# Designs tried in a protein design chat: VHH binders against Phototropic-responsive NPH3 family protein NPY3 (NPY3). Part 6

Target 1, 272 residues: Phototropic-responsive NPH3 family protein NPY3 (NPY3), of Arabidopsis thaliana (Mouse-ear cress) (q9fn09r205to476)
Amino acid sequence: DWWVEDLAELSIDLFKRVVSTIRRKGGVLPEVIGEALEVYAAKRIPGFMIQNDDNDDEEDVMEQRSLLETLVSMLPSEKQSVSCGFLIKLLKSSVSFECGEEERKELSRRIGEKLEEANVGDLLIRAPEGGETVYDIDIVETLIDEFVTQTEKRDELDCSDDINDSSKANVAKLIDGYLAEISRIETNLSTTKFITIAEKVSTFPRQSHDGVYRAIDMFLKQHPGITKSEKKSSSKLMDCRKLSPEACAHAVQNERLPLRVVVQILFFEQVR

## First folded at step 16 (VHH; from u4 with E28D)

Design t1
Fold by OpenDDE, fold request of step 17:
Structure t1 (fold): chain B 272 residues (1-272), chain A 120 residues (1-120)
Amino acid sequence: as target 1 above (272 residues)
Amino acid sequence: AVQLQASGGGFVQPGGSLRLSCAASGFDFDNYDMGWFRQAPGKEREFVSSISSSGYSTYYADSVKGRFTISRDNSKNTVYLQMNSLRAEDTATYYCAAQFGYEPSEYQYWGQGTQVTVSS
């Protein structure tokens, strides 16, 4: 819509006023408002579409923070008013600009409601510079928690168990993929953090535990110095009975796995 | 049955471009890293590029960095190799491969090769 592009040329204050007026008059769908916000963000927030490592001046960061917080406050309440992708971009920027906790919580809540729509790249959120990790792993934990909270609320409202299970399965796959990737690229990922995140989705329905196994294997490969106990704990995240034949074939040859796990896999293969 | 079908090879002049595709079937594509290898006559097979299962992480041989781009579409079970600024030394049979794990030495599935010839 031509007017959406025109609105993106306005200052944030004027933009806010105009959007507020439009909302007050009615007749415009929340989705259109969401689109206007997304277009505005893409144009006005540096690195919003493409993450640039450009160190902005402190003054610029404050301005961007304020702008972002304003946009978050303008989000329509309707769940379908904005895309998961847009919310993720907002969250990434919020972390980068060190926005207030309230804004990050709101974004996390909204993303949690749509977590099954996210991809692994969406969850790889850069942490501010100077931190212990390159990626913000805690925010992913928060997103999963929000998802669980929302799922529980839906269950209380007598939503179809089947829909919830499908959603959980998708999120499990997502998180398994995330854990595999983050294990590969984040050298400071602790065993505790890995297990904590994995445990949040460990009870979710899955077609197979191949994704979990892959995540475990990636983690073990990148952490050769972990204790036997930690190795055992991480390996317990998967059910050996739920591995595909291909995964089993890989696992039985995997020297990184505890011997007990390998024996279990062999045992179950023989019984099949 | 596992199948990796590569396509897109051909004859090009130096400086030209090709796009290779590899269509995968018979396994859970989303859980596999995908890679491209090449073998020239009289030479050993060498690593060209790989991409993680999620598509987030990509790796390139030094000889192709800045010229080749690997990508994947999990919805289509396909991995791609965009080859730009091709050189005579890029002439080889290119192979698509899949691995479940992270070790470069453990590619489990290999496709049929597609010939790329760069010549004036």
Scores: ipSAE 0.868, ipTM 0.939, lowest interface PAE 0.5, mean pLDDT 92
Fold by ESMFold2, look of step 17:
Structure t1 (fold): chain B 272 residues (1-272), chain A 120 residues (1-120)
Amino acid sequence: as target 1 above (272 residues)
Amino acid sequence: AVQLQASGGGFVQPGGSLRLSCAASGFDFDNYDMGWFRQAPGKEREFVSSISSSGYSTYYADSVKGRFTISRDNSKNTVYLQMNSLRAEDTATYYCAAQFGYEPSEYQYWGQGTQVTVSS
């Protein structure tokens, strides 16, 4: 607690030695160790909360990479020791400082355990240099895959349905929002990639499909050159029967949607 | 019923600050982009700022860039406008609005507004 701020004054080598000693002696909760790591990262990693290239001096990058890799190695294994937000900031920094694959893989696994706690902005991670897109979409797929895999294991071994459904519902909402935002800001998002991500969470519970609709609509708006086949494929991602009255009213006037979809919405509205 | 209740307006001297809030109810706030508009007496309503449903993308009229900051808290169904370095020309009734779609001029729900008066 009080000692956390004092430890942030230490060099990384001394910090590591002190934290290691504290962990060996026991009596300190993993959450306190996690707090110490977060305070240290915030103080010692320039722009920790900002993903940009202002500090791209080769020597500075190498030193920051080493510091970051050391901090990742020190993360307590306990799920509750660190927040999802902190893990995502570490992941963003690992991309900026080009950390090794092992560190990124471990961060992705840990984020996947807690993905329901993330916000859309957390998932907007700048791509490595030389990538096809400004934003790293593949890393988001990895995070979703980690969540899906871990959730499927819990479903097979534990019948705690309400907790699992709540977690899935939060992730569905998160990913629907992510798809809407990435469609708005990423000019090189392919139809295949959009659909692939959407399908990973397509069966998850939702209060409505309004978020899915908004993601599709933004994608169609930002990709006017899309083929009729692709437009049809993307539109199939939503279940028209699950649109709210507000979304239905918007959708039936939406010139971007295939006529077939508009007719389906009108039909289901008349029936219900 | 849908409600957008703006508050936080008032009288302030030039150079001062105000923070507007807009509490939303009656619709799924998380699926709406939010905007702030203003209208001075005898003038047309004008765009001030908007924020995407996720909170990530923000937009500002040129007249307020660098002085105003829009934000939202989806857990509280509330959108905010932090107004710094206020000027006499910022005097207006400020309205929050919500849009489901993405057309810039098509907002579906509007609040009643809150008065901001900047005067010595």
Scores: ipSAE 0.761, ipTM 0.899, lowest interface PAE 0.9, mean pLDDT 88
Fold by ESMFold2, fold request of step 17:
Structure t1 (fold): chain B 272 residues (1-272), chain A 120 residues (1-120)
Amino acid sequence: as target 1 above (272 residues)
Amino acid sequence: AVQLQASGGGFVQPGGSLRLSCAASGFDFDNYDMGWFRQAPGKEREFVSSISSSGYSTYYADSVKGRFTISRDNSKNTVYLQMNSLRAEDTATYYCAAQFGYEPSEYQYWGQGTQVTVSS
């Protein structure tokens, strides 16, 4: 709707008043409110759609912090009102503008409720300049930990375990894809970090371990200087019994894998 | 059976645009890197562009950088090539391909191709 784009021209105080009035009147879907927030953020937060963190004016940072905190406070509670990708962008901005701990925790909680809806690209967030890595991996670890905590809480309350298993399967697929992609593009990704993240979702259900294999293979390809011990530890992340025939055929010809792993794949294929 | 169906080719004038698509079936598309290759008559097939299984990482031959854009939609099992600022040298049959691994020699599934002709 045209009014959504017009509202993005308003100061944050006026925007908040108008949106609050619209919500009180009713008759506007939460998804439209979510769209208004997203359009506003894209126009008014520097680098929101394209992360670059080039703003170093202290007063501008304080203004952006206040704006961002206001937008977070305005998020409708309905899960469908905002995308997981939008929530993740808000979280990244909240770290860059040093928003309060409460806002960061609320964003992480909301993201944890629907992490299975994220794309790999949503998780590939640039780190600030001067850090050891180009991409911020710690944010992703936080989001996975939130998801794990929430699913464990739901399990304790005897909620529908089948729904949680479906969500876990989707998150496993997401994180396997993330590990493959971060391995491809982050030259300073340590073996310890790779394994730590993979282990957070290692017990989640998967139809196959093909995604895990692809993540391991990319890691080995892009990090040829790692030790034999590190190669062994990384390769243990996959269950060879859960590889598809196609993945097995690829793996047995893969010179990057430890020989013991190749032999084990061949052994399991023969006993079947 | 595995199928890669490329479409969207045609005749265009230099400077024009085309959008190729490649619909995939018969394999787990989400676990495959996708590529576009092209072959002019009497020449070897050459790399044009590729995209990682997640869609995040893209690669381009130097001759097409800035003019072509690869993308994919995993919900539709489809990869695309947006071709802008076309030149006569872009005339070729364009093939989509899929690989489970990451090496250029590991592309294992190939489409039938779609013809692109750029001529004044």
Scores: ipSAE 0.755, ipTM 0.894, lowest interface PAE 0.8, mean pLDDT 88
Fold by OpenDDE, fold request of step 17:
Structure t1 (fold): chain B 272 residues (1-272), chain A 120 residues (1-120)
Amino acid sequence: as target 1 above (272 residues)
Amino acid sequence: AVQLQASGGGFVQPGGSLRLSCAASGFDFDNYDMGWFRQAPGKEREFVSSISSSGYSTYYADSVKGRFTISRDNSKNTVYLQMNSLRAEDTATYYCAAQFGYEPSEYQYWGQGTQVTVSS
């Protein structure tokens, strides 16, 4: 819609007033409102589409923070009104601009409702400078928690076990991929945090545990100094019986794995 | 059966561009890192570029940094290599490869090569 682009040229205050008026009058779909918000964000928030670390001006950051918080408050309540990608971008910016906890919680809740639509890159959220990690790992934990909460609510309302299982499977795959990637790129990822995140989805249905294995392997590779106990605990995250033949072949040659795990894999292969 | 089918090779002048594609089948593409290698006549096969399973992490040989870009589309089970500013020394047979592991030496699946010739 041509008017969406025009609205993006307005100040945030005027934009808010106009959108509010439109909503009160009715006749405009929530999706269109969502689109207007997305277009506005893309044009008015620096680095929104492509996160650039170039926000050097503190005053600008405060302005952007306020703008972002306003946009979050304007989000339509309907789940389909905004895309997961847009929400993720908002969340990333919210973390970067150090927005209020309430806004971040709201975004996390909304993302949690549709977490299966996210990709691994979406979950790699940069932490503010000066932290222990380059990436905000805790926010991912929050997203998973929200997903679980929302899933439980759905189960109470609708007995569609199949849909929930599919969603869980997708989220499991997502998190497995995330854990593999974050292990690769975040040097300060602790064993405890790795395990904590993995455990949140450990009971989720999966076609295989290949993804979990890859995550474990990557973690072990990048953390050669972890204790035997930590290795053992990390390895327990996967069910050796649910590995593909290809994964098994890789695992039996993997010197980073505990010997007990390797033996278990060999045993299960023989029983197949 | 695992298949890696590379395409997009050809003849180009120095400074030209090519885009290689590798279509994968027969394995869970989303769980594999993908890579490109090349072999020139009389030389050993060398690493060119790789991309993580998620597509987030990319790696390049020093000789191609800034000129080549690797990408992937998991919905299409395809990995790409955009080659810009091609040089005569880029002339080689290019191979697509897949790895389940994370070690550069652990590429398990190899495709057939596609010839890239850079000549005036």
Scores: ipSAE 0.864, ipTM 0.937, lowest interface PAE 0.5, mean pLDDT 92

Design t1
Fold by OpenDDE, look of step 16:
Structure t1 (fold): chain B 272 residues (1-272), chain A 120 residues (1-120)
Amino acid sequence: as target 1 above (272 residues)
Amino acid sequence: AVQLQASGGGFVQPGGSLRLSCAASGFDFDNYDMGWFRQAPGKEREFVSSISSSGYSTYYADSVKGRFTISRDNSKNTVYLQMNSLRAEDTATYYCAAQFGYEPSEYQYWGQGTQVTVSS
């Protein structure tokens, strides 16, 4: 809609007033409101589309924070009113500009409802400066928790088990991929955090455990100094019986895996 | 059967551009890193670029950095190599490869080569 672009030229206060008026009058779909918000954010928030770390001016940061909080408050209540991608961008910016906890919680809740629509890149959220990690891993944990909460709610409403299983499978795949990638790029990822996140989806349905194996392998590769106990705990995240032949072939030659796991894989291959 | 079908090669003048594509089938594409290699006549095969399974992490040889861009579309089981500012020294047969896991230089699957010739 052409008018959406025009609205993006307004100050945030005027924008809010106009959108509120439009909503009151009715006749505009929540999706259109969502679009207007997205266009506004893209135009008015520096680095919204491409995250830039150059937030040097404190005054600017405060202004951006306020803007983001306002936009979050304007989100339509309907689940399909905004895309998961837009929500993720808002969340990334909210973390960067240190928005209020309430806004971040709201965004996390909304993303949790649509977590299966996210990709691995979406979950790689930059942490504020001064933290232990470059990426905010805790927020991913929060997103998974929200997903689980929402799934449980749906189950209570007698939603089809099939839909939930599919959604869980997709989220499991997503998180497996995330864990593999974050292990690759985040050198300060702790064993505890890795396991904690992986455990949240460990019971989810999967076609295979190849994804989680890859994540484990990458983690072990980047953490050569972890204890035997930690290796064992990490390896328990996968069922060696659910590995593809290709993954098994890789795993039996993997010197990073506990010997017990390798032996188990060999055993199961022989009985197949 | 595993297949990697590369396409997009051809003749170009120096400074020109090509886009290579590699369509994958017969394996779980989403769990594999993808890479491009090239081999010029009389030379050894060399690494050109790779991309992680998620598409987030990309790697480039120094010789192509800033000129080549690797990308992938998991929905299409395809990896791409955008080659800009091509040079005579980029002339080679280019190969697509897939890697399970993260062991360096151990690609499990290799495609057929596509010829790229850069000449005035």
Scores: ipSAE 0.852, ipTM 0.932, lowest interface PAE 0.5, mean pLDDT 92
Fold by ESMFold2, fold request of step 17:
Structure t1 (fold): chain B 272 residues (1-272), chain A 120 residues (1-120)
Amino acid sequence: as target 1 above (272 residues)
Amino acid sequence: AVQLQASGGGFVQPGGSLRLSCAASGFDFDNYDMGWFRQAPGKEREFVSSISSSGYSTYYADSVKGRFTISRDNSKNTVYLQMNSLRAEDTATYYCAAQFGYEPSEYQYWGQGTQVTVSS
């Protein structure tokens, strides 16, 4: 929309007043308001599109914090008004500029409502320079926790399992893919962190456990120095009875797996 | 039945571009890494590019790095290869392939290939 770029030239106070007026009058789709917020954020927040942690200026941090908190307060409540990717970028910036806890919780709540719409790449967020890991894994744990909390509330209050099962299945697929990818690219991923994340979604429905197996296999491949106890703990994340024939054939020849797991797979194959 | 249907090949002048597509069916595409390989007449088949099942990790042979871009769309069960700045030595039959595991030698499913010819 033509007016979206014009509004991005305004100070945050004027931007807020104009957008609030537009919302009171109605007649503008929430998706257009979301676009205006996204364009404004991209133009006015330094490093929004690329993560940049070299900001040491206390006054600049305070100004950016205030701007970001204002933008979060202006998010339309309609679920489809903004993308999950935009919300994740807002959350990342909100941590960098130390926004208030209420704004961070609101962002996490919004992301949790639509986590199944994220892709694995959205979750692969660079950690601050100087940290032990290249990728920020803790932020992903927070998002999964919010999804789980939201789903538990729905289970308590809602009668239908079909909508929740579809959402849970999509998130399980997302997180299995995330674990495979983070295992491939993050050499400092601990066994404890891998298992903790996997367990958050371990009870979610899955068509098969092939994705879980692939995540475990990548983790073992990229972390050969872990103990036998750690290998056993990681391997317990999958149910061998739920592996496809293709996964079973691969796993039987996989020297990275504990012998107990290979024996379980062979038993399943014999009983089939 | 597993099918990998490659398309988008053709004749192009040096410096030109082509985009290959590979539509997949009959297997759980979201749990497979995808690759592109090529074979010129009288030569061995060689690796061109691969992409992880999530689409995040990509790999390229040195000969194509910076000129070719692999991508995938899991909602369409399709993998792509954008080929820019094409050279005569890129002339080959291009095959898409799928693997469940992570070893370069473990590609299970192969497409029929699509011909790319780069000449003046």
Scores: ipSAE 0.771, ipTM 0.905, lowest interface PAE 0.8, mean pLDDT 88
Fold by OpenDDE, look of step 17:
Structure t1 (fold): chain B 272 residues (1-272), chain A 120 residues (1-120)
Amino acid sequence: as target 1 above (272 residues)
Amino acid sequence: AVQLQASGGGFVQPGGSLRLSCAASGFDFDNYDMGWFRQAPGKEREFVSSISSSGYSTYYADSVKGRFTISRDNSKNTVYLQMNSLRAEDTATYYCAAQFGYEPSEYQYWGQGTQVTVSS
């Protein structure tokens, strides 16, 4: 709507008042409110659309934090009122500006409800400076937890098992892809953290475990110094029987895998 | 059967642009890194660019950095190479490749080449 752009020209206080008034009067769809918020964020939050490394002054950061928190508080309650992508951008900014825990929790909850709509890039969230890792891995765990919680709630409301399984399968694929990517780019990813994240979706339905295998392989490649025990534990995340022929062919030649796992793969291939 | 079909090659003047496409079939595209290589007459095949399965990580040879852009669309099982500011030295047969891992030496699948000729 054309008036959404006009609203983005307002100060945050005036914007909030106008949107509140519109909502009270009724007649405007939650999706339109969501759009107004997204347009406002894109215009008023530095680096919202494109991450810029611009070191803002501390004072500017505080202002941006306040603005972001205000926007989060204005989010419509309807699930379809805002896109997953917009929520992810808000979350990324919330971490960057060190917004309050409540706002981050709310965003995480909302994203969890739509986690199957996210891509791997969405989950690569920069951690605050000075941390052990460049990316915030814990927040991904939180998102998965929220997804699980929401899925359980839907089950209680008699949603079709098929829909939930499809959603879980999509999330499993997403997380497998995430683990593969984060293993590649985050050198300080711990074995414990890797396994913890992977275990969150280990029981989810999958067509194959090729994605999990790739994640494991990427992790092992980046961690040549891990113990035999850790290697074993990581490898247990995949079911060797659920690997594609192509993945099996790769795995049997993979010197990073435990010998036991390789032998298991060979055995299962012979019985196919 | 695994297939990688490259297209988009042709003749272009120095400073011009081309966009290569590679359509993949016969394997789980979402689990593979994709890459572009090129081979000029009398020269060895060389790495040009690669993109991770998720599309988040991209890599470029120094010779093409800032001029070429690799991208992918997993919904279409296609990888792209946008080539800008083309130079005579970019003249080569370009090959699309797929790998389960991310090491340059481990590409499993190779497509047919598409010719790119940069000449005045």
Scores: ipSAE 0.850, ipTM 0.931, lowest interface PAE 0.5, mean pLDDT 92
Fold by ESMFold2, look of step 16:
Structure t1 (fold): chain B 272 residues (1-272), chain A 120 residues (1-120)
Amino acid sequence: as target 1 above (272 residues)
Amino acid sequence: AVQLQASGGGFVQPGGSLRLSCAASGFDFDNYDMGWFRQAPGKEREFVSSISSSGYSTYYADSVKGRFTISRDNSKNTVYLQMNSLRAEDTATYYCAAQFGYEPSEYQYWGQGTQVTVSS
C-alpha cells in the first residue's frame, strides 16, 4: 500500500510499465492494482475529485485525455478491484476530456455491474453550464440503462438467483432515493424525466413502496405548478397496496396527493 | 418500539467542541429525514440542523451555520451533530427527531435529549 503512493509520482508511461510488470508477476491482489489506479488518478488528473475544477486548457485536455484513456485500459477486469464511486468519477472525467467512445462504454459497463454499490451522492453530478438543469440526469439514465441491460442478460442465461434479485432491490432503493433527492434540489426536473427514470426500475422488488411515495411527494412539493394530469401520472408510479402503515398514515393527510389516490389508500388499508 | 437515544452532551468551555450522537431503532431509518433541535430554559424549541434520508442535503439554522456539521450513518442507524466553536448561547437540551415527510411540523419521533452546557 505504501508502494501505491510512490507509484503516483511516476510518469504515466513508467506507471503503466511498473503496474503491468506487477500484474504479470502475480502475488498482488486486483484490489491493490485498483487502489494504485485510484491514487494515481487523484494526484495526476487535475479536478478529478472535484468536477467543477475541470481544466479547460486545450493542451491540458489532450494530455489528460491520453492519461485517462491509459488508466481506463489498465483497470483490472475483476469486479471487486475498483469501487463504483471511482468508476463514476472516471466516467465523468472521460466525458470532460473527450475520451473515446470505447472507454466510455467500458466504464458504463463496469458501473452497470455494480450499480447497487453507489450512493445517491455519487449520482448527483453537475451538468455543463447553459443546460436545462443544474444536475446531469442523462448520465444517470445511461447508468440505469446499463444495469437493466445486464440484469436482463443474466435473466436470459437463467442466472436470476437470489443475488440478482438482491442487486435489483438495492438499485431500486438507490434510484428511489436519487429521485427524492434530485426532486428536492433540481427545480427544472420535468415530470416526463421523473417518470422515465422511475419506470426503469418500477418492476424491481421492494419491501415497500415507501421510498417511491417519498420521491413522488418531494417531486410534488417542489413542482407545485404541474398539471392535474401530471400529478395523476406521477402518482401511478406507486402501488398503494405496498405502502407501510406509516406511509399510509402520512399519505392520507397529504394535501399534495390527488384525492382519488388518498381514497384508494384508505380503501386498501381497510381490506388488508 | 421506536427509540431515538441522544448522547454526547456535557460541559464545555466557550470555543470548545462536542459531538452528539443519536441512535435510532424501531422504524425504517433509511426512509426518514433526521433533525436536531434545541431548547434552553424559558425559550421555545428551535431548529438546529437537518439531513435528508440519503445524507446528501443538509440544512442549518443561521446561528449555527459554519460551526455545526450534521451527518448520518445509515448502516448504524445513527445521526450525528459535530458542534465546534461553541458559545454560551448554544447552551440547551438538544433533541434528535425523525420525520417521514418533509414539512418542519411533521417530525413524529423525538429523542429524550442530551444536555449541552457552555460556560467558563
Scores: ipSAE 0.768, ipTM 0.903, lowest interface PAE 0.8, mean pLDDT 88

